VH-VL binders against Protein STK_02290. Designs and how they scored, part 38

Target 1, 225 residues: Protein STK_02290, of Sulfurisphaera tokodaii (q976g0)
Amino acid sequence: QEQLVAVNELNENLGKVLIKIARDSIANKLGILKINLEDYLSSLNDPILNKKGLAFVTLETYYGNSTSLRGCIGYVEAVAPLKEIVSKAAIAAAFSDPRFPPLSKGEFDNIIIEVTVLTKPQEIDVENRWELPKKIKVGEDGLIVEYGILYSGLLLPQVPMEYCWDEETFLAETCIKAGLEPDCWLNNKVKIKKFQGIIFREEKPKSEKILIIKPSEVKCKKEEI
Key: E = the ipSAE of ESMFold2; O = the ipSAE of OpenDDE; V2 = 0.75 times the mean of E and O plus 0.25 times the DockQ between their complexes.

## First folded at step 13 (VH-VL; framework fv_acimtamig)

Design y05 (from v02 with light chain H25N V89A; at its last look DockQ between E and O 0.73; V2 from the best seeds 0.75)
Fold by ESMFold2, look of step 13:
Structure y05 (fold): chain C 225 residues (1-225), chain A 126 residues (1-126), chain B 106 residues (1-106)
Amino acid sequence: as target 1 above (225 residues)
Amino acid sequence: QVQLVQSGAEVKKPGESLKVSCKASGYTFTSYYMHWVRQAPGQGLEWMGIINPNSGGTSYAQKFQGRVTMTRDTSTSTVYMELSSLRSEDTAVYYCARAEKFYDYYSGYPHFFDYWGQGTLVTVSS
Amino acid sequence: SYVLTQPSSVSVAPGQTATISCGGNNIGSKSVHWYQQRPGQSPVLVIYYDNKRPSGIPERFSGSNSGNTATLTISGTQAMDEADYYCQAWDSSTYVFGGGTKLTVL
């Protein structure tokens, strides 16, 4: 069996390294940092970075008092070492997000980089599909809905916290995300997988200080004015 | 350097099966989807199906369901497409085409083909 | 089934701007991708996500997509641009190509 990154292996030093990988990969692509990216990644020998992993890289434009989304791309199938996944996701978030133009050199010093590391998704097996909500922990679990290869949707663990959803609503919204009917999770041909995640985020553009955010810490927007 | 190298041209008789190979190099084979697209002589492009090289999972266009099988061998970084019960209408150039596996959190998977194989001409005639 | 409609041919003088249309019901809500195919060669991606260029594609290639029409635009058209051009989109569970447009540079 292939080893994947586990939740208890995720510490502050790992978070700083992952953010540096993301930032250096973007800088290299922009021509700001002239390195051989393959050699750079090969030099990273931390055993955790070399395990297969899943991650999203989120870029936000920094306005001093606020931020706005600039790109968010990840890999949700464990197909390569975590270090490579973060590098590829960072480049894609900067240059291949359909909602935004390619990141420019002028923007590079004014973005915040966030890396969300996901644990291995595990299929939730139940005898009765009506038991699925009982197997899900809002604030801890993210969800993946899959129906064949062509229908797939993912919601990160913080999403149901942001919207104050219960478990059934979380399942339904993940079905919708996959392009399926809200009740698709009752269909025996649909796979439901759960995973956990942790967020590493620059405090300010290019800052050495980072924030470590657990999904359970995300506040419900309904409870805030 | 990304390369997709396909097996050579073939001549088949009606009722036989064809099997085309597509060997990938220059990238991590399991990190991308692979598609098959065909083009009849003087005609446009027609999507046949997709395989996930990592899992082996597949999905086929409705027109080919029941006649097409896509497989892969991760040890050789090769995808295969087999089309059975051939007819003269199956005469075409068959292409493998690569697609990104990245997932945009808000818009989902990309649905474009960034690299194509050189094509394999399969002629079905008596 | 979803259909993408292209003109069969477009002719342009060298140096002029060529436009190739791709019609589809509410195509503006989809992402449209474009491929160039020279005679005897495999397709090459020239535009993805409506208006993004892959590395190595000249800036004279551009794209747009709104309403019921996506458009590939080639400014300063050169003889090397003579090819068939295909638009492509995803619809529900299938990939759809337009019928192709033969671009002639005279």
Scores: ipSAE 0.695, ipTM 0.862, lowest interface PAE 1.0, mean pLDDT 91
Fold by OpenDDE, look of step 13:
Structure y05 (fold): chain C 225 residues (1-225), chain A 126 residues (1-126), chain B 106 residues (1-106)
Amino acid sequence: as target 1 above (225 residues)
Amino acid sequence: QVQLVQSGAEVKKPGESLKVSCKASGYTFTSYYMHWVRQAPGQGLEWMGIINPNSGGTSYAQKFQGRVTMTRDTSTSTVYMELSSLRSEDTAVYYCARAEKFYDYYSGYPHFFDYWGQGTLVTVSS
Amino acid sequence: SYVLTQPSSVSVAPGQTATISCGGNNIGSKSVHWYQQRPGQSPVLVIYYDNKRPSGIPERFSGSNSGNTATLTISGTQAMDEADYYCQAWDSSTYVFGGGTKLTVL
């Protein structure tokens, strides 16, 4: 399908399926499951899962009363079905995140999986670049900063909430993530795009209960990025 | 199975242009970046440029700016690299190489090449 | 321009450990990748993101990166490991390769 998945098309049941796709993909890579991943994904015939989509998969180590980041990878171009994107992102988050060693079998039962599905990014157009912060809402919008093909950065809607950023700081940090100067968003040659997202999260590792989280509900951790 | 199949060897004269093709299969063509890397005889690897098969966006190494053009045909899952005003120093094996197109939480793109074509030898001689 | 420096050649006896260095200014802050190229063949990714192995790459291949030096280590070196090895990183909108190291298995 040509149209991207809309956030309003997703529900708790689809969220559960997305998380299952992520978990099973990782399990298969670990050899815990022995399935043909392509056949498995092809067997999922829900029309929504077969629409092109954008998604991030976040892995967190579960400590009972707290969690820590264990991996996070996402795709920002809608070039494949959502189910494939989530599968790829999950595998990448577990084994290809440069900040962490590959996930071990021993860790698998103690990770929480979070899937963030993104809306179609939309470029923010303003006559005066200083007005950009007014067009952004922390707790709702994610940002993409682009300057050519080699400079691109994305921050999810929940990120500024986690770090207690305002809109201007959010822009600056996204510039940094793109490999640009913090004030890159003042350059009219730099494209600023915003998007929204819906977050599906396991309550506990391998939990059947899935939480739907709004970015605005995410609490500040007061950590440095 | 991921496969990158390149066009055959070519012999060119100085001043002419070369155009090498790279046909991708075994994966979603638009989901990955494609790079071109060349290797002169007995020399190391040299990056030439990158193309986004989805958007057609490109970026070239400064050394080749104004002389190289990378294009794609999504209908055939093929990337092309054209190099004009050929010189003897352009004699090399030219490779297409695939790269992932994802973001991580704190950093930008992965910048490695996970699959390579078989290479195309281009000889430039008078 | 950013430069990656490799030794031109390294020799090792079968079963011994081979180490190939890749030097660069503050390279430890970058992600380094390694490629193996056998004679007459295309490069093959053997290590990415400093120390991660792609599927199909033997466990005897490992990598590290710290300070100004990245290192590719091949334990229990075999005859089939004889090849040219290239380190690679990204810097200032450019993909940079080392000069390559010829590994000879004696």
Scores: ipSAE 0.806, ipTM 0.918, lowest interface PAE 0.6, mean pLDDT 94
ESMFold2 (binder alone), look of step 13: mean pLDDT 92; pTM 0.942

Design y06 (from v02 with light chain T94L; at its last look DockQ between E and O 0.75; V2 from the best seeds 0.76)
Fold by OpenDDE, look of step 13:
Structure y06 (fold): chain C 225 residues (1-225), chain A 126 residues (1-126), chain B 106 residues (1-106)
Amino acid sequence: as target 1 above (225 residues)
Amino acid sequence: QVQLVQSGAEVKKPGESLKVSCKASGYTFTSYYMHWVRQAPGQGLEWMGIINPNSGGTSYAQKFQGRVTMTRDTSTSTVYMELSSLRSEDTAVYYCARAEKFYDYYSGYPHFFDYWGQGTLVTVSS
Amino acid sequence: SYVLTQPSSVSVAPGQTATISCGGHNIGSKSVHWYQQRPGQSPVLVIYYDNKRPSGIPERFSGSNSGNTATLTISGTQAMDEADYYCQVWDSSLYVFGGGTKLTVL
C-alpha cells in the first residue's frame, strides 16, 4: 500500500474541509446543491486530501439535547484519495445504509456529520492468541478481523467505548461483525489488525464549529448492538 | 459512466480452457470488488467467485474450486476469469459484475451487484 | 445449502400491480436484492437491501422482506417491465440466486 494519510497530518482546518466535503456531497445528491461533484473534488488541491486514506462517515439526527444514529458507512482500503473516500462514504451513509431509508431533503438540516479518519491498519502478531487482548487498547484502537476475502469486519475505536466493552469483548464483537464465531480471534488463521482514528464532528447541524474527538472521550451508552 | 466491457463469444471443445476478460471504466477500478456469474441457456444465475482487484485476493464457489482462476491487471483495469477442463455443462453466458466495498456500522460489506458486463457466450461442444 | 424459491411465472395486465415472491428460511433476517433481466440483456439491479432503489430505477418498483418471504412489487406495470426477475442473498460465503420469475405483461 502507498503512503496513507497519517492522523498527525490532520488538523482542525482539514477536519472542517472533510466535513464540508461530506455535507456538500449529500446535498448534491439530494439536489439541494447543484454542482459537478467530480469537478468540486478535483478543485481541492490540498496534498493531504489527495493522499490515499481510510474513513468512515457517520450521520446522526439532531434533537437538541440528544442524537440518534442515522447512517454510518466507511471504506477500509486506501485505494482512493481521502477527499473521494469521504465523499463516497457520506453519500453511502445517507442513502445506502441498510438500516435506514434514504435521507430525505427534510432531514438534511437536522443531521450532524461525523468523519472518522483511520490510520493504516497493522496486523497484530502474537505467539499466543490469548495475548491479543493485551495488545489492544479500548478507547484507542479500532479492529479489523479478516478470514479470507469473504469474512471481514471492522469496528471503529469509539464503538467499544459506546458499548462499554473490554478488549476481549471487543475482539469477539469484531469477529461477529466479520461473520465469524465470537472466539474466531483465537484462530491463528484469522488476521487481527488494529488501527487508530481521529474524529471530526459538527457541534450542531451545519455548524462552522467542528469538534475533534478522541475515541477515549466517547461516553458509554449502555446499549446492546 | 460505469462500464464493464467483456471479451467476445468463444467456442470451445471439451477439455479445453476458456478465458474471459472484463475491462472496467468510469470508476476507480481497485475500489470495488468484481464477481463472475454465469447463466446456462434458459437457466438462472450462478455465482462463480469474487476477486479483490486491489489485493488480487480471490474466493471461488466450491463447485468451481480447482478449475477456476480469477486474476486482474490493474494497469488496464481488467479482470480475467479462466475456467479449465471444460464440459458441455459449462456452456453459458458469463458475466462480470461489480460490487461495493464499503462497510456499515454493524455489518460487513454489501453483497449485491450494481453493474454488470454485457456477458460473454461460451459454447462447449464436440 | 441455502435455497431461494421463486414462482416460475407471473402474469399481469398493463397498469396493474405485479408481485413476485422469493421464499427462503428466515429470509427476513437477510438482505435481499433483486435483478431484472430482459431477453438477451444483462441483469440490472432494481432493488437492494430489501427496499432500496438504485438511481434510475422507477418508483413503481418496491421491495419488502419479512419472515420467510421477500417480495418485489411493480405498481402500474408497463410493457417494458416484461422480464425475468431474480432475488439474491448472501449466505455464509455463498451468493445465492433464486430460480427466477418470468413476468409477462398481457
Scores: ipSAE 0.806, ipTM 0.917, lowest interface PAE 0.6, mean pLDDT 95
Fold by ESMFold2, look of step 13:
Structure y06 (fold): chain C 225 residues (1-225), chain A 126 residues (1-126), chain B 106 residues (1-106)
Amino acid sequence: as target 1 above (225 residues)
Amino acid sequence: QVQLVQSGAEVKKPGESLKVSCKASGYTFTSYYMHWVRQAPGQGLEWMGIINPNSGGTSYAQKFQGRVTMTRDTSTSTVYMELSSLRSEDTAVYYCARAEKFYDYYSGYPHFFDYWGQGTLVTVSS
Amino acid sequence: SYVLTQPSSVSVAPGQTATISCGGHNIGSKSVHWYQQRPGQSPVLVIYYDNKRPSGIPERFSGSNSGNTATLTISGTQAMDEADYYCQVWDSSLYVFGGGTKLTVL
């Protein structure tokens, strides 16, 4: 059995290290930081960083009072140690997000970096598919919808909190994210997996201070209306 | 340094099977998808299928369903493609091609081939 | 059954701009990737996600995609650019290539 990172093993110091890995990886690719990235990662001996893990790296452009999305890429199959996953995801988020041009050197000092670490997705097993909403906890669980190797959709656990969705809506929207019909979760050939996550975020570009965000703490954006 | 090294050229007769190997090096083998694409002489590129080297899961183009089998050996970082019941139309150069496994939050998996093997010419003649 | 249509050949003079089209129904809603194949060689990715260049691909290669047409553009065309060029998309469950365009530099 392969050892996987549990989100409760991560603390503020490890969150700072994960953000530094992401930032240094991007800086190295831009030519700003002259290091051998593989040697750098190999020097990180913390046993938690060396467990297999899953993560997303999110980049946002910083405007002082607001931010805007600049890239968001991750790995949702536990294929490598967490430190390597964060490095590769950071590089991909900076240079390979299809909605954005490659990150420029001029942008580097004006982005904030967010690392979201995920638990290994666990398939939800039910005898009656109509019971799937009862097995999902909005505010705790993220969802993955899979149909074979070629259809996959993922929504992070904070998303249904942001939109004030119930569990059935969360399932439907994850199906849509996978490019499937909203009711795909009733199809016995479709796998539904759940996972949890924790968010580490720079407070400001390149800041030493970070924020630690649990998805359950995300406020419903429609709450005021 | 990323390398995909394929087995050598083969000559086959109709009705036989071919099996081409693709040995990967310079990267974490299980962290990427592997595809097979063929090219008949003087023709374009034709996708045959995909394997996930980590899980062993596969998906094949409908044209090859029932004739193609893709496997891997993680201990040697090698992917194999076997095509059975060969016909003269199966004469082609067979390529392995690597694809990224990262997941873009908004658009999903990438669907492009960033590194290709050198190709394996398989000639099917009677 | 998704079809990508490319011209069989395109000829340009050295130093001029070559454009290679890739036609498909509503291709502007898909991500288009482009490969260069020089004679006797394996394909090489030159454009991904419509307009991104992999490391090592010269800036004279660019791409666009809208409506029913994606386009690979090579400015300042050089003799070494003489090759076959393929567009590619993922559609539903299939990876689809165009028929290829032979670029000749006269």
Scores: ipSAE 0.729, ipTM 0.873, lowest interface PAE 0.9, mean pLDDT 91
ESMFold2 (binder alone), look of step 13: mean pLDDT 93; pTM 0.952

Design y07 (from v02 with light chain S31N; at its last look DockQ between E and O 0.75; V2 from the best seeds 0.78)
Fold by ESMFold2, look of step 13:
Structure y07 (fold): chain C 225 residues (1-225), chain A 126 residues (1-126), chain B 106 residues (1-106)
Amino acid sequence: as target 1 above (225 residues)
Amino acid sequence: QVQLVQSGAEVKKPGESLKVSCKASGYTFTSYYMHWVRQAPGQGLEWMGIINPNSGGTSYAQKFQGRVTMTRDTSTSTVYMELSSLRSEDTAVYYCARAEKFYDYYSGYPHFFDYWGQGTLVTVSS
Amino acid sequence: SYVLTQPSSVSVAPGQTATISCGGHNIGSKNVHWYQQRPGQSPVLVIYYDNKRPSGIPERFSGSNSGNTATLTISGTQAMDEADYYCQVWDSSTYVFGGGTKLTVL
């Protein structure tokens, strides 16, 4: 009922279903797929999809040999069933991301959809805040920095892998993401939470084949001087 | 269909307290934030605070810290705002306003109010 | 103590284009939201994230934001658009509303 989805419950078939939910929700909003979205989601009776969950939906524009970000929105509090979270996040990523105009019908066939399912964030407890970097595993953990309700920043687990960050840099950058000073993680009033995630991604736009990506598999991009 | 229905108008004397309710329907109550915003007669809008209906956590504008309390009852999908030690300057229409909980990876939480209650006029006078 | 400045009033003839400005230091780096408030009614979100329309808001409403000025634009203005309009931001510490602009359709 109120149980949370565990990342290890999600297999390739459920990953395909989550991507389909995201794509159908966007298609419905565009008028390409004429359905009642509430009835559609209600018809999905898989027990795992009905557990509360946390997810991001990422959209990328496909250029054949490369992609570029087109939207990325999620839910980081487990307030609704996973199927509903993915649907709402997909619509928001397509139409409500402030960096991009609303997705057009012409773009629909040229995007890749990615669903990242998260574990419930857990607060990291330490006696001495200087020990926080030792409680974080780059390549496995994502971070959330919170100060009350109104200051929040999140970085996904793949981000420090992409940038070759160490744990202290990861903390500092998450503070900045929250709109706080880079050393905010030393402030006892600031909550630091960690979570893990698994990525389900279309191989190509609308492809039946999907990729399952663990953050530890992301290669560090070294910069040449 | 999203609807926020507030309690009726009140007349209060200085020094008393007010308590306004806001009953939500047409959506999952705990999946959105709720804010309170007031508007004095002929004046603009003033943010008072936020409650997370899921956790009960709150944050208040500095101006109202110590006088305002926001609570909720998840069984009735209702939020409450209490304002104590009323002054004539507290005469206003009080609105509840809903906000999305989605997190934009670049911009963070959305900081706009997508649905508003009908407002509750509270008059504080002599 | 971030401040948003709006003109007190704007008047337009029916069918003309109305523009309502919202000034703020470096407001182009912030997300600006706009609300319509008709007399005796509650505010209604008409633009969010600078230039996005909620479902049910007519296409004649649009927005822009750059530098120190955000702008709400109403093309083909109708009598029913007569209202007060408020811009709003999150300024990294609190929610800030502009003082409001009364749009009169003559």
Scores: ipSAE 0.770, ipTM 0.882, lowest interface PAE 0.8, mean pLDDT 92
Fold by OpenDDE, look of step 13:
Parts: C-alpha cells; sequence; structure tokens
Structure y07 (fold): chain C 225 residues (1-225), chain A 126 residues (1-126), chain B 106 residues (1-106)
C-alpha cells in the first residue's frame, strides 16, 4: 500500500465526481444508463482518482424529512484505484447488501448516495491493552479489528456517533463485527487499527450540491445494532 | 470476463505431494480472496482453505493443517495449492474459487464463491 | 461442527416446481448460498445471501431461509436444471457445504 489517497487530497469537486461515479455505476447496472463502465472509469484522468484507495458507499432512502439505510458496502484493502473502488462499492451496496433486496429502478431517483473515503489504517501500539481506549477518538477514528484472515471487522468513524458509543464500546462492537468476543481488543494477538474518513453526501437525491460531513457532526440515532 | 484456469490432471503415489495452480484473469487479482475446494469422486464439496492474494495471508481447514500450503504469485495472477503426504483418500477434483472482499455496514465480508475454476483431477494410487 | 442436511435426491416433471431443502440449526440466522453442479462441470453460484440471484441466473431460481431450513426453489423446471445442488454457509472459522441434492427432471 504505497500510494493511498489521503483525506487532505480530496476536495468538494472530487467529492462530486466520486458521488457521480457511484450514481452512474448503479444507474448502468439498472440499465438506466447504457455505458461501458470500464471505459467510463478509464476516462477519468484525475491523478487522485487513480491512486489506490479505501471507500464505503452508503445508500439511503429519502423521505423528505428523514432517511433510512438502504445499503452499505465498502472495501478495506487499497488494491485498486479509488474510482474503481467507489464504483464497485456502489454496485455492491445497491445489489449485494444481504440486509436488503436488490435496488429497483423505481427506487433509484429516491436514494441519497454517501461516499466515505478512508485514510490508510494504522495499527495502534500500546504496552497495556487497557490503554487502547485512550488512543481512540470517537467522532474521528474508525476501527479495524483483525485476528488472522478469517476474523476481520471494520466500523466507520460515524458509526459510534450514530449509536452514541464511547471508545470502549466502540472497540467491543468492532470485535463483534470481526466475529470475535467483545473483549477481543484486550488480546495482544489481535490487531487494532485506526483510520479517519471524509464523507461526501448528496443533499437530496441526485442533487448537484454535495455535503462534506465530519464524523463528529453525525447525530446520535439512539438505536441498537 | 472472469476466468480461473487450473493446471491439468495429475497422477500421484501415496506419500508424494501435489501442487495445483489457478491462474486468474478478467479482474484485479488482489481484490478478491481465493479459496480451494475439493470433491472426491461421487462425493460432496469440501472446503480446504483461503488465501489473500494481496497479503499472502492464509487459513486452512483443520483437517488439512500441517499438510496444505497455499501461495500466490501476483506477477502472474496465479494461486497455488500444495498438498503433501498424499493418501488414496486425497483422490479428488480440486477447485479454486473466488470470493468477494468487501464489508457491509453491520457484518463482515461475504462468504460465498462467485466463480470457480474448471477443476483439477488428482488421482492417488499405488 | 456445524452440519447442513440435504435430501439425497429430488425428482420433478418438466414445467413443475422443484424444492430443495437445506437444514441446519438456526440456519435462518446465517446467510445461505446455493450452487448448481451439472455432471462433469464445476459448481455455479445460483443463489447467494439466501435469496439473491447472480447475473445470468434465471428468475425461476429463488431462495428462502428461516428457522432451521433454507430452501432453493426452481419454478418451471427445465431439463437443463438437472444437476446436483449444494447449500453452503460460513460458520465461525470454516465453510460448510451440504451433502448435495441430485435433482432429476423426469
Amino acid sequence: as target 1 above (225 residues)
Amino acid sequence: QVQLVQSGAEVKKPGESLKVSCKASGYTFTSYYMHWVRQAPGQGLEWMGIINPNSGGTSYAQKFQGRVTMTRDTSTSTVYMELSSLRSEDTAVYYCARAEKFYDYYSGYPHFFDYWGQGTLVTVSS
Amino acid sequence: SYVLTQPSSVSVAPGQTATISCGGHNIGSKNVHWYQQRPGQSPVLVIYYDNKRPSGIPERFSGSNSGNTATLTISGTQAMDEADYYCQVWDSSTYVFGGGTKLTVL
């Protein structure tokens, strides 16, 4: 992972392009657009879009005064250009999220697209595992928990904000997502990595206006996972 | 077009080792997991292990621990599976199978195989 | 170890609906995937995440999963559907396949 996209390399204009990539990818899959997706992505020559990157794409159904989750998929290894990652994630979010049926054409005009670009994850090193919560900042850091290849979990920076978690709960929930026990973060054989993210979001479905959201600005929904 | 092309059939003796290759094309090799699954004649499917082509990380089924080794060559987009100390019971068709490497919002990555190689028959006989 | 149980065989007349069951303890809490394997061929993914179809798979293939049983349903069964069908789940640290069901089209 040599040339990962950095958050500071991204701006509103690139955010708009990322959102467009996501939307067009979904539209193409639905048959609303009829393009060669590979040619389309190849035509994007921005150096930043061609750097390897990590990203999540979140889809929400828009109800005017509220939204609901409709799909969320991401890639956690920087093995492809950011533009490809976003395209793949968008298609997966729309059609391969196990919690939802495939997106229909009728739903397309009523979804909000959100793209979260992640920084390079960094392992958190501590002598005492009980100090891990002190090295994490809710509202800023996302977490990755890894124990071998089969046990891996990731939670985005905005997730603990949405559920009003503290740092310890955040660690525990990430352990659970990895398929491990909630206290797995106390095991020194388990790798804990942190990263940051930048969120680009449509103001409303298909809006030209894109919002840049900080994870710390995300409001608590007071819901249980 | 996604393609997984495996090496040809082999005949082995008990105690020998087999090494099957799986060459991937039509997609970014390091963006997907690769699995090995075998099928004895007239029997069902049996999972052997997983490899991350990007990191080289592996995990094997307990049954094959100490006897199986999975490797990859990123320059040729090829995954290898070596099985040592062969027995007659190891006679089977061996498949490589691709798996997605994404995460959803509330759970881990998917655990299904979307593309399979053509299979490699390995016969172990005295 | 987690075990998936399938009937050894199912028979159906052309045009009729075939149902193949996959039993497992609390399988409804897992994601079930289905593979079709025609004689002498490699397995092909036909259903993933209980009820989703990959591109190229006919709409006559559907899946459901609840309680202790997952079901693959093939409506309007055709001769080309004659094959072995395997259900599959992930459990803790391993991948588990059912024993397979041979579907015969009469």
Scores: ipSAE 0.815, ipTM 0.919, lowest interface PAE 0.6, mean pLDDT 95
ESMFold2 (binder alone), look of step 13: mean pLDDT 93; pTM 0.951

